# VHH binders against F-box/kelch-repeat protein At1g67480: the designs that were tried, part 7

Target 1, 376 residues: F-box/kelch-repeat protein At1g67480, of Arabidopsis thaliana (Mouse-ear cress) (q9cag8)
Amino acid sequence: MQAFALSGKKRIVNHGMCFSKGNLDLGSRLSENFMDDPLIPGLPDDVAKQCLALVPRARFPSMGSVCKKWRFVVQSKEFITVRRLAGMLEEWLYVLTMNAGGKDNRWEVMDCLGQKLSSLPPMPGPAKTGFKVVVVDGKLLVIAGCCMINGSLVASADVYQYDTCLNSWSRLADLEVARYDFACAEVNGHVYVVGGHGVDGESLSSAEVYDPETCTWTFIESLRRPRWGCFASAFNGKLYVMGGRSNFTIGNSKLLDVYNTQCGSWHGSKNGLTMVTAHVEVGKKLFCIDWKNHRKMSVFNAEDETWEVVALPLSGSSRAGFQFGKLSGKLLLFSSQEETGQCTLLYDPDASPGTQWKTSEIKLSGSCVCSVTITA

## First folded at step 21 (VHH; from y2 with T52D K103L M105K)

Design z2
Fold by ESMFold2, look of step 21:
Formats: structure tokens, C-alpha cells, sequence
Structure z2 (fold): chain B 376 residues (1-376), chain A 121 residues (1-121)
């Protein structure tokens, strides 16, 4: 038996579990004969799925290589449900890091104990900035952004998906409007992108939604004013867009734009934040680092729409940059500064005051660009 | 990262005008967003004006209509023209730059040492 971790991307394992390859090898969707084959000879398929659910997540790419039916099952939402009921879900942390040169990005993957796992295959396409990442249906989406080409900043509409079960990248439908420095979040299984800058650097008020079931982007109601350099968070079926700039201010306004996905309309208020350099959602709270003061977090509770402040446990006056991760219901704080032995902190928002901060043993090989956690 | 040196500060009377400039050394000026921040005694540093590498400009409400930011990419120089100066404009003015691919959004990755602007009366 071959293991994915031994050779990674180039190894193809076919265990001969497919009994009718002639029909299954013709066009990916022209034959259903592989679905009639038993998953495991001699077992009903529902029992076989229970057995497959006990296999460690690291083996999923190998399982998907057995035959088309196994690949179909491993990719399915049903399989994740079966694994949850069996108590076999595994939480992995994915961090995109940039080395000291600022050109080579790499996805580092680790389990919830901080142990390094196999690297992801390289992302397709050129290195970009101003893109957003989001998790939907257990898959990592990398959306749009921009590149510097011949001295000009060129917006992208490209969308790539990483399937954690198969350890592979694929391309999804392009955005209707190429954009960078836009707001992005998932709401109830749909992905929203709002504002940003377009192909000619123009400021955008347009917004789009992606439906994974139809694999299409469609426009939604535009913002009343263009907004860029902003971010989005989702709570209770609503998309909260804050931070960044609008037409009339350098970023000093606490403008909050909220989209209600059931009504399809925006409303605004002044209960937001100014420029935000990092944010993360943990539970029903949004944690932000403000561009004016990097020594505290502003914390938004979406249920009562209130803000509070949490001091960061920082010594000295360093010019460190910060990025967030999350892991097991807790917040990770990644620093750009390699202090002696202390580069990552862990914050438990549910712990008693005075015990909420701890040092994390998670070590990155470079500066954190972004991170996600995917459970499968 | 850019090396930034401000000049042109000094004492001016209220209602007067002053131009501060920032000379950049390094090859990345034309692909950087540039800004002016100021810090008065006892106050936090605040961003006053910003100009991106495409020439779009942004101003704090307190200076809009009175200050003009501009850049000359051929000379690697950033300018801030300050008109109708008020005593509350008295501050140390800092030149700052942000690379197009900065990791920490809105964070400036290069700073000058500052030039003092004092407005009397």
C-alpha cells in the first residue's frame, strides 16, 4: 500500500478496486457504471462507508486514487457527516507563508498539535496580492487579487479551489468583475465578494455571490458608495463589511455596510471600525487589529452589536505586524518579528481573565500572509 | 524598502503656506503608495494624506481642501503643499511608504525621520 506522504503529488495508486474501467475511462460523466460497483466487495455500501470513515485524513488522496467510486465518495458531503458521527474528524491548520524575499509563497499545513504535514501542491497561476481566501464545503478558495505586470497592477478574476480530500487544485468560474483589496466572506454556504479595485484601478461598488451548487457568480445589489481595502465577516445570515476607505475619507470613518442575504439589501451605520490590518472570526465574535493601535484588539459581538477592547500581551515598542489564525475555538496571533523563542501566541476568549493568553508551540517558516482551518 | 528623508519644514504664520518634501532613495518608489503622517505633542500619529502609485489621492477631513499631496516619480520625490495653515497643524510631519505587496494591509513599511512644522498665531 502506498502512502500519499511518501511521494506526494506524482504517485498514482490504483488498487484494482474498480471492476469496470472500460466504461469509467470514457469521458468523466458519460457513464454511471462505476456507481454500481460495490465500494468494498462483500459489503453493503453503507457499511463500507463506515469502514472508510475510520481511515486517517492523511490517506484521503490515496483513497481517491483507488477508483472513480471511491473518489466520488471521499469528495462527498455525506462522507464528512459519516466521519463526524464516527468521531474521526481531524482539524488541520493551513498557513500561507512568505519567505524573506517576499516572492515565494508556500502553504504550510499542520495538525491541531502543531505537527507539520505534507505541503500543498503549488497554487496555479502567478503570485498575487490583494486576494482573499475562504473555506466553503471543506474546500479552500483563493479568490482574485492582483499582480504587478510590466509596472502596472493588473486585477484578476481567477478563482482557484483546493480540495483537501484529494490534495489538488482546480479552477472555478471567474468573477464577473476582476478585483483586488475587496471584502470576502462565506454566508450560509455561499461566497460573497464586495468592492475593491478593478482592472484599471477604479474603485468598485459592485458585489457578487458564488453558489457552489450551480458553480456560478451572480451580481447582487451594489454598495451605495465604492469601498476598498475593506473586509467582511458573516454573522446570522448577514454580511458585515467594514474597514478600508470610501470616497470621502482616508479611513477615519467607522462606516459599517451590512447586507441581509434574505432581503437582498444593504444598510449602513457608523458602528464599524476604521482601517483594520488583521481580523478573524472566532465563535460569534470578530477580532480586529486597528491600524492606529497595534497593541490592542477591538472585539465585535454580532448578537448585540457591541464593541470591547482586549489588550495584546506585548512588551516593548516593536514595529511588529500581526496576522490571525484560529484553531480549536481559539485565536492564534502570528507576529512578523522573530523574537527570542516567542513568535506565536494563543488566545482563548472563553478562559477566565488573566489566563486567556498562552504561548503557542506553532512555528512558521516565514511571515503569515493568511490562514484557514479546515476540518475533514 | 525605501529610505526616506523629509525637508522643507519650518516656522510659518497662521494663514500661510508651506511645502514639505520627501526624497526617496531606492528603486521601488514608483510602485509604492506614499503618505504623510503627523504627530503633535501629546497626540497619536495620524495619517494626513496618501497618494497611491496611480496618483489617486486621499486626505484626512481636517486638511481636505487645504493640503495637496503629489509625487514626481522621475525624481523619486513626494510633496505636501500645505495652505491656509492653522496653529493646530503644528506637528512633526513624517513621510511614509507602503509596498504594493505589503503583508500587513494599511501598514507603512518605510518611514522618514520627520520634519517639524510650526504654525504661529
Amino acid sequence: as target 1 above (376 residues)
Amino acid sequence: ELQLVESGGGLVQAGGSLTVSCAASGSTFSTSAMGWSRQAPGKERELVAEIDFKGNTYYADTVKGRFTISRDNAKNTLYLQMNSLKPEDTAMYYCAARSWNTLYKWDFDSWGQGTQVTVSG
Scores: ipSAE 0.389, ipTM 0.718, lowest interface PAE 3.1, mean pLDDT 82
Fold by OpenDDE, look of step 21:
Structure z2 (fold): chain B 376 residues (1-376), chain A 121 residues (1-121)
Amino acid sequence: as target 1 above (376 residues)
Amino acid sequence: ELQLVESGGGLVQAGGSLTVSCAASGSTFSTSAMGWSRQAPGKERELVAEIDFKGNTYYADTVKGRFTISRDNAKNTLYLQMNSLKPEDTAMYYCAARSWNTLYKWDFDSWGQGTQVTVSG
């Protein structure tokens, strides 16, 4: 009578550590108590705000360190408005540069005169590509992209915000769908993300909008066709999506998709561009460089939806890559190639014909990846 | 930067088939988008086909349905199968590569020396 010893396989119940999503309700626990204190003792708060608004932008981080109430005021949208009314707004250029080895990306900051300021703190997260940058309410957003992890490309839904007044990074809400190489623009205080590649490398038609007030992403109407490598621009409260690829065809699509933010619908035309390597909005014009010809830029006028062509004052190989910037209503042309010796060019759209191009004194420490201009 | 060496070019009759290959030297082949461009005499260089690191393929309208781009990551080799060749397909064919970390660029970072394809009428 051989007693078959039933070996009880102890089911190791892996207690899944429920990482309680600690709702860092960082918003709510601002103890209501500091708001009752005067901003500056002996002054009404409105007058105190006006006094603070007269301080140079470079001193904002120091101001934010004085007390919680000062920090709150300096980071607020209202503060920018007060500065605007006081005539104290300063425009700064932020440029992401890559070194010759392609391994070190750094944000450089310049004032309105092109003078280099202190560099930004390191951006949180892994090194990414295929991300987009946008400015909203005086803040820099770095949105999504992809990174290489263990030999595999991984799409991201991460969103990071840089507060230019406090000189600090924070994480915002994730996108609903992780993506890279998508179109992005700010329209009327909202951030739109359109198309791109998903986690499996699939082309996306989905689009999302971020509301800074609610700190939430929501889906909007999808594109009629999946698109990737597109860029977006905003004109007259509408979102324009241009460039990029659709389907399996190279370079032949001139599709322009326009999203009406009021009615929440897309309409399309064939008055777009193909693959664009660089783009920037200056005033009511969109400046673009097409991938086929780097010796000219295409200029879109949103008022009449017409295109014009402007020659670049460049000699040599037509394969030289460029990126755009803008400062004080002027277009900046940066080299995207590792060759450290190229001068920044400045284009003045208001200058007389034949005198629009000048050399800029702006010097980058590396090749330009992207740039944004932020006024505060 | 990848070193790229094309092979397989030659003379072929109209309606014929030809496969060109590109051998890549370096560890970044699998993480690079690859492409074929061609340049005919007196014409601009044209992107013919592209394959990304996920295996998505793209073609010029002029070659769509006739050409097939493929890659073997184990062999670090890119291929272009060309069928139903036409005299208009006569060109120098160049292999090209773009690193994953330069997705903001449409241009390729690395190019081969090219292989000549001639299609006789």
Scores: ipSAE 0.653, ipTM 0.846, lowest interface PAE 1.0, mean pLDDT 87
Fold by ESMFold2, fold request of step 22:
Structure z2 (fold): chain B 376 residues (1-376), chain A 121 residues (1-121)
Amino acid sequence: as target 1 above (376 residues)
Amino acid sequence: ELQLVESGGGLVQAGGSLTVSCAASGSTFSTSAMGWSRQAPGKERELVAEIDFKGNTYYADTVKGRFTISRDNAKNTLYLQMNSLKPEDTAMYYCAARSWNTLYKWDFDSWGQGTQVTVSG
């Protein structure tokens, strides 16, 4: 059978339904389609789906183990919609942590109250750095990066997906260009990757987009010039790329590259930041920590493209590394070493001035590498 | 991880030249980004030059065209050639390294003790 692919990588699309001969009962050779059976005997399937939508999210892997039809339903976009209409969506925080000394990585999972849940299965493949994570269609993607092999950095094009409903990893199509230290964000259900370093350590101007419906990566218009160590944020159908380096000067240019996904073109301005160590989007605002000053956040308002500053509530002069998380419309600030261990702060951008910062009860077992929230 | 020792500092007249060196001991020099930062009394530390493991170089605007960073991976040595020195270049110069897998972007995870460069008018 002929495969249709833009990059020479074969992808077979089956409208969200999957059948396998290995899933058939040997004694039931006349029935090869499990979708003909009722989801729950005695109930119409639409009523059965509403009943299943009331089950707590923690039970989804068990539900997927009942039969192939239940697994299909739990994985479907329709099921998420039914849960949303039923008011049953649950927001979980996923944090990749690294122990002191940088030797062990693990995904920690917490509910919206900060209560720890089971950890994820190990990520496939070798340990990597310079990769990016993104959430699309309720699934966690871990994209590309690099690893050290015999004293050489080796860029990866690998893409892995974690399905939160089944608690399992699977492999997606490779990027067209292996890259690390690139910008990545989701815009309107599509995943964009921009720039970074390639297989020979060269700075990249290429950019690609992933369409989850076709399961393919395709090139989009390249940046006007290479960019690496950058990040991306999405607002109003546009991809904002800033930070990092785009010339031979130490991070002194505030270049902002904006890709309009509707018209497929880039526009540049000098309304960005140079060297950003952490960022997070909440609503229509982007919160950033600049490498040179870890005592404040720079806050970008996407509606009018203006910047403001918010001081961090730090008591000492000691330098610390920070990473952001997001939970329930609020910012989490994870810090590195402190005198009393890790201390997580919570920032509510909608609270009255003077009451926006609080100590969070969330405790990590190590340093935060990255985090995402997934609602299902 | 890396142990870094600077040398070559001293007193030099304005308009003169000086090279500072950084000897590294440890196995990760060739895979680290290396840099020079400086700190004058009463001022914050400023990154003035960086060289990645592929040899790409980056400079602060205040030193571009006057300073040259280079590395010799066979000798585990980092250099900063400083030309056309000005009194404002007077500072303690620190060698720094950033491992390929550092947790916090842009942060140097190894630092030397520094070497004093004094430029007199």
Scores: ipSAE 0.488, ipTM 0.778, lowest interface PAE 2.6, mean pLDDT 83

Design z2
Fold by OpenDDE, fold request of step 22:
Order: sequence, then C-alpha cells, then structure tokens
Structure z2 (fold): chain B 376 residues (1-376), chain A 121 residues (1-121)
Amino acid sequence: as target 1 above (376 residues)
Amino acid sequence: ELQLVESGGGLVQAGGSLTVSCAASGSTFSTSAMGWSRQAPGKERELVAEIDFKGNTYYADTVKGRFTISRDNAKNTLYLQMNSLKPEDTAMYYCAARSWNTLYKWDFDSWGQGTQVTVSG
C-alpha cells in the first residue's frame, strides 16, 4: 500500500517585476507649510489664481516649475474651474498612435485647431494592449491592460496618470484585480472599470470604482455575467456597458448593462450592440462602429435609448478599421490601418443632413490606437 | 505579420466530418489570437471560431457544438475540426491571426488564402 506522497507543487509565485512603487506620492508631501505662502506676493490667492488662469495652456508646465504652490494650483481641479469661469478653457486632442511596425506607440497632442503640439513623455511601463484610457479632472488615466512577457500574456493592474498641466506621468493605485479588455468610463468624477479578462484569462464579472479624492479602488456590484471586450459610456450619472463577448459565443450579445451610481445596482436590457471596434461620446450621443460593418456607425441616444444608423463616407472595399476622436463637439474618424494618406474625417452632428461629413486637416503620425479629449 | 496557409479542405457529405489546418510562419504564432472565418458565395465573411492567447475558445452560433478550434503552438498550426457538416457550411475557410499588441481590434491583421470546404446535400 504505497503512500503516494502528494508532491505539493509549490506555486512559484512569479514575482512580477515589482516596479518599485516609487512614492510619487507627490500629493501627500504637500508640506502644509508651502500652502501658507502667498501664491503671488501682494495678491489674495483667489485673485492670484485668476491671474494664473489667464495664462495659455501651453505654458502650464512652466508655471508648474515656478514653485510648489504654483505646481499645486496648476494641477488642481479647482484651477480648471477658475479657467472655465474666466473663459480660458482650451480643448486639446490626445491621440495614441502606432507606427507601421507596431513597435512604437506615442501620444500625440493637438490643439483645437488640429495643430500638432509637443509630444507627451513616454508612457511608463511596458508596452501593453487591452488597456483603457479615460479622462478625470483634466488628467489622462491609462488603466491596466496586458503585456507579453516571455511568451505569455500578463494582465496588469497598473494605473498611470498623465497630468496635462505639468506634462508628467505618475502612478496611481493599482486596481484590485488585474485585467485587460474591460470596459471603462468616468462618471461624476469617478472611474469605473468593468469586466474583462483576469490573470488566468478568465472572463470577469467584477467591477471597480476609483475615487480620485481617496486615491482608492473599491469593488462595486458585479455584473450578472462575465463580459469582456466591452466598452462603457456615461450618461446622466449612469454607466452604460455594451458590446463585447459573453458565454463564449461570437457576436450574439446585444446586452446592455446599466449601472446606477446612486443606488449602486445593475440593470440590463437587450438594446445594446455586439462587438464594437470603435466608440466615442459626443454630446448626448454615443457613436459606435460594429465589427461586422465598418461602413456605418450606430448612434445611441441616451435620452430616449434609441439607435440610429449613419453611413460612413468611405469609398471602396476597405476593410480598414477605424477609431474615433472628438474635438469641439465634432466626431473625428481615424484610420486604424497605416495606409499612408488616409484623411481624417470629421462628422458634425449638428450639420444639415448630407453635409455632416467633411475632411479634417488633422494628420496622425501613425494609426490611431485610442484618443481622448482633455479640456483645461 | 504571420503568413498563413490553409489546408484540408475538400468535398464531404452532409453529416460528415472534416478537419482543416492552418500553418503559420514565424515566431509570433504563439503570441497571436487565431481564428477561422468562412465565406460562402454571395455572403459576407463570417467569423466561425476564435482561440485567444490563453486558449479560450469562441464560436459562432451557427457552428457551436459542431466545430472545435484548437492550436498547437509547437507546430505553429491552427486546426478546425468540423463535425456534423451541413450544406450551409459550404464556404471558403480562411485562417486569421491577430497579434497581441492589436488586441484592441476585433478584426484580424493576417489572413490566409483559404481552403474550400464543400458539403454535399
């Protein structure tokens, strides 16, 4: 009766590269002492803030270099409010581009006129995919995703923030659950992450919310079913999750999950889309491209929960993928394929029927991976 | 970009079985999601099966329970086992690949030339 010694396979906890949490706690060491100093000598701080608010956005990094208090003010949510009140808000387009070789991703910045500005510093961390980008309080967040390590896809919980005012990256708190190909949106100053794939490639139903004030991720109610490849949009304080896959079936899910941020509950409908390749919110409308038909976009009106279809002005049999951007209340259509010479198209939802589409002068250095518009 | 070459297509009777294969060139096979799409005459191309980086498999409703997608990374080969074939399964079957770094796309970036599968009624 030979006792088969159950060799306890020690789970080699792959010590993921501890990227040292560099305490870029730039937020916490606000020594209480510098806040007592006048922002501008001889002026009340409120007046001083108003003065600073009149400075062009392109000079914000320079302002942040003046002193700690200036840096604090320029990066603050309050400063955006002051600029808004002063009528000094500037809308900029941030586009992550991929070169023809697929090896170099860079953030490009354009002003409201489509003029190229200086590029962003390199994004921290390894090259990754399946991440999401969102804007909160005038900052760009790059959330989670996955990277290829030694031939294996590794899910990330890393969150990076780009401060557009300081032109700098920082690391935020990690997600509770590492994930890729999830839905993400900002709702009322909070960032929601929903579903995706986990570390083992499992489909997730879990959802998390980030509070910028507490710098913490917290679990919320899970989805009724795991979903991945979904996207999220926010309307009227609600989180809409649509598209993607569930139940290992291709293209049959039109499920719309809606999270009420006030009551903390999910409800579902069948008024969604299947696999969406591109989406953007412009005004009160959500524009989507379905994976099956790249010659039209579906437009969702959140007020009445209706869908309309708008043809894309595309010539030929182009199987080219597209990505969306937005600028000044207009939709931008970018090619996701490096076909050198494709013009960016602009859609004006407020234009007369038949005149909505125009050519944009915006030129990217590569294919559009994703884009965000940040107002500051 | 992976070069993909399909094989194994042919004529099969309804209710029969057939396995098509796709040989991939290069070292990026193991780091690519793979799929099978088919196109019948006069119809749009349909994704019928996909296998991701973790081995998760996905199927169209039309083939679910009948088709099985699998991969052998050591051989750089993708397979589609087709059982209980129907005349409606008659199509050109294409192997497709999507690199890990393009996961944000639903479509594939590499395609084979296809292999014809004909199911007689």
Scores: ipSAE 0.684, ipTM 0.853, lowest interface PAE 0.9, mean pLDDT 87
Fold by ESMFold2, fold request of step 22:
Structure z2 (fold): chain B 376 residues (1-376), chain A 121 residues (1-121)
Amino acid sequence: as target 1 above (376 residues)
Amino acid sequence: ELQLVESGGGLVQAGGSLTVSCAASGSTFSTSAMGWSRQAPGKERELVAEIDFKGNTYYADTVKGRFTISRDNAKNTLYLQMNSLKPEDTAMYYCAARSWNTLYKWDFDSWGQGTQVTVSG
């Protein structure tokens, strides 16, 4: 794209005068002005989009600098569809890492081979915990959380979005209720947050949903009881909330709360896990590491709601905890604690038994806090 | 990061009492949640008691009413008072710490080497 701009094709400038608030406000009445210019002079726009779709993802910020129309196209859902049909989608792994003690954190980015790319710009605001990250519409959202201030945890309602095409952060609408240690997942293009602790540390039963098209949060049906320290996964239009606490008894309940987004209602069962330290979704399965026995993964099949077990290939009496990454349908297991000799593991759930585990050469600059995979 | 050393284990008769202690080194003890885990040979580890940095206590059903967790922030010391001990309580007992900034609330990031408690009958 930089070479394309230098090869005698000048940037095409659309001087449209109206920009809507937020990155997702497409097709407003006034944004049409810059869309009237051809994307590439002498080519129909459909052909031009196919040409642009062949450009490596690393050049997207440069493409967005050509003109307003190129920026609009690169950010669009249509462009991702064109790239998918052309076989050009690139999958990148984003890992939040921290040094000892959690003082400094950074988002590291890797390609599908584990080769390091650039890092993200710094996240806005102070270092927080108890936040959640999700991917929706190819963008990374960092939602809420808390800071320790004068011996108290102070909840946030802030929501920030990282736009992979612009390589920049922006602020989205605040949650209705500030929260930390809540459950969060994306279901069919909408983001759900459930439970946690509020501004004064109160335990929450409330839940909210974010619609990227309207850029608003709306309350949904509350849980029957507060839940905190929990997580969520999404399958088949349903939100599965597991883990954490609903009372002061350790390990008392394998409570599973399931929200059906079609019906707008919750149901519960005793078919969950309570002491999960890591989770990741691959296909229609949820992989969890249970604190009680970190030498195995518990695997939930959302289609029949059954559990199975996969042993980790650990030698000796290792106490290493793990955090998950996901690339190309395979799981990466990063040690969540410093441990001499423990390497990153790779698990291929589709490989034949006996060949599913390998050692990965991927190396992080610090401890993995969380990770997401974004395809564009 | 926080270094933890357990002590006070030993042999005790069923129905007896024992206190185990955990000495912590480092400056973050007072802002950490602390816990006691145990593991018997061939069994999964079990978190039996937890005390957060605000002093709230949490217990497993298997020990409620018999065990008491407490902390002394001035001495950087965690305690587990175990009463009415049963043979089933025989295990290696481990001190554990979780800093306030972990994302999973079961993700203890510091561990001791353990102290053996044996209950005979």
Scores: ipSAE 0.411, ipTM 0.733, lowest interface PAE 2.9, mean pLDDT 82
Fold by OpenDDE, fold request of step 22:
Structure z2 (fold): chain B 376 residues (1-376), chain A 121 residues (1-121)
Amino acid sequence: as target 1 above (376 residues)
Amino acid sequence: ELQLVESGGGLVQAGGSLTVSCAASGSTFSTSAMGWSRQAPGKERELVAEIDFKGNTYYADTVKGRFTISRDNAKNTLYLQMNSLKPEDTAMYYCAARSWNTLYKWDFDSWGQGTQVTVSG
């Protein structure tokens, strides 16, 4: 009597929780009706916008609280244009800082004089690493990365936007592919994401672009080779991808990948850098610190595609790590060392030879993770 | 921060093999990228091998094809198998770790005391 053990393969019906894409289209259904009301009673809307443009940037959140139409105007790209024309643009520095325990990340804000302003509201979502930050249309985007969930590192496709005018966070459309440690830059109002690591830790060659007008991510041509740990910069309407690693080799990739946004194609050169610990664009120059030499920065000139080297004013033999910031056309170097009291260095690329380096009075509350400069 | 203790160093003849180990103390080993760096007398420290928390491995050109980095998360131990050793491989070998929350840095945040590897010609 052979007991046929019916191995009942319990089909675990993975009830794919269709998380209904709750179209938190909170942005689009602003009822068409508020646009018919005058922005300021008794004034044409164009004149009213000019009046609002004269208000200091620090008061924008208050303006956004007046009415729906004011909120709409203050958050608009057009408003930045009106402020530009009025000569009222203000440049602010946003710095993500990490405390010594690595548990508390905060966005600090400084005005054009380096004076500390109020901190940003807490960033939505779990603590992440390997994300990138970019500015588009006066807004800060925090893109993807990875987080620790139940003891496992999980890649994210989440995108959050901070509106500097409204002092608020919102969620944007997710990336098509969750990733961390990728290259990211804004080019002509579009945000490009390139390479990185995927959900399984695989190196990615895929690239995608975000259009703020359509609020959608779309794939573009993939890289010829998967790359991770790269950074991206934009010059003359082109996307430059530098640094990072490819394949299984440490430090040998000087590959520069350039994406032409007009023709939608990649071309490569060997005029890049290896692993870069910090980078920032100031004017038409790209400043980089290479992982092998922390005592100098490499400067890329996009006009002639040449590199120059600038020595850092460091004393002693200490390997000092830096992260970059920029303010009013000056380069800021933030020490990555947790030692309380290190001075921020300032480099003025337009200063006379021998006078380019100064000390900045800017002090962060923690180590600099990343920074962006936003003009509004 | 992980405490790292290297072992397994010693004297080996050229062409020989040696395995060095690094015991890590702490709960973050499995979520850390691990590396081996070496420093020869009068030379700068060189990263020779790295393994990330997903198991991807990376090697310096000087050791590629000869060295193998591996990890045992259950034992909180990192290994470097070194084959076809050369006199130029003589160095102090250091175990290093980088936490998951600092992926934006290439530098390691934890280091061991090192283990000496000497290759005789």
Scores: ipSAE 0.723, ipTM 0.871, lowest interface PAE 0.9, mean pLDDT 88

Design z2
Fold by OpenDDE, look of step 23:
Structure z2 (fold): chain B 376 residues (1-376), chain A 121 residues (1-121)
Amino acid sequence: as target 1 above (376 residues)
Amino acid sequence: ELQLVESGGGLVQAGGSLTVSCAASGSTFSTSAMGWSRQAPGKERELVAEIDFKGNTYYADTVKGRFTISRDNAKNTLYLQMNSLKPEDTAMYYCAARSWNTLYKWDFDSWGQGTQVTVSG
């Protein structure tokens, strides 16, 4: 009568710790107390701000280290306004470079003369691609993208902000929908994200807007058709979405989608570009390089919605990819290829015909992935 | 950088079918977008088909509905099934690859030597 001892495997009920969404009300507990202290003893705060505004941009990190109130002021949108009024605004170029091995991405900073100043601290998170960069209120945002995790491409909803005044990265609110290879632009202080690929690689039609004041992403009206690989530009308070692919057809999307931020609606036209490899806004013009036309750039005038073609001063058959930058109202043409030997070109849209192109002295440590210009 | 070797090209009659293959050497095949481009004599190279990391496929209008791009990651091989071939499809067909970390580029980073496809009328 062998007593079969039924060893009762105690199901350890893993009590899923409900991590209560602690509302990191990070906004509220800025201890009201430091704001009561004078910015500079003996001076009204408005005068003190004016004094601080006269400090060169390169010294902002040092100013931010003085006290909490100084840090608060230096990172504020208001401070940029004060500097503007004081005539102290400095334009800096931020360039993400990739080394020849494709393993090391670094942000480089250059002044208005194109002189290298420094490198940014490493951006938090894994190495990503398919992200977009945008400037809002003097800060650099790196938005979403994808990364390789255990041999699988994973879409991200992560948003990182670099404060150019404090020389520091922070994480912002995640996108509602993780995505890569989407369109992004700032319009009237808001950041718009449109289309791209989702977590499963699906083409997205969804669009989101970020409000820096509320630190929240919100859905807006979706595109009529899913679209990826597109880019966005802002003119006159409108969001223009161009380029990319739709319907799994190569090169068929000449659609221009325009979002009116006032009425919250999309309208479309057929006057767009297809596969744009590079784009930059300089003044009221949008400069684009089309994948099929490597020897010319297309220039969109937002005032009359017309296109012009400008030849690139390229020698040889090089299928070299390019990226754009801008500095002091001039267009910069960077090589996206590892061949370190290509000089940066500068295009002056205001120069006399035939003299618009010059060689720039700007030298990058690697191939240009993307660039942004930040005025502060 | 992936080494790419195309095969399977040849002579086929109009209306016929042909499958070309591309063998990739390297560990990054599964993490690369792959494509087929073709170049006819006196014409520019054109992208025919692309398959991304997630298996999404894209086609030129000229081949849509006739050609099928596919990949076998276990074999590090890319395929292009071509059906209903036309004389206009006569070209050198090139295999191409783009790494995952260069999604901002539309162009490919690696190219094969090509395989000739000739369609007789």
Scores: ipSAE 0.724, ipTM 0.876, lowest interface PAE 0.8, mean pLDDT 87

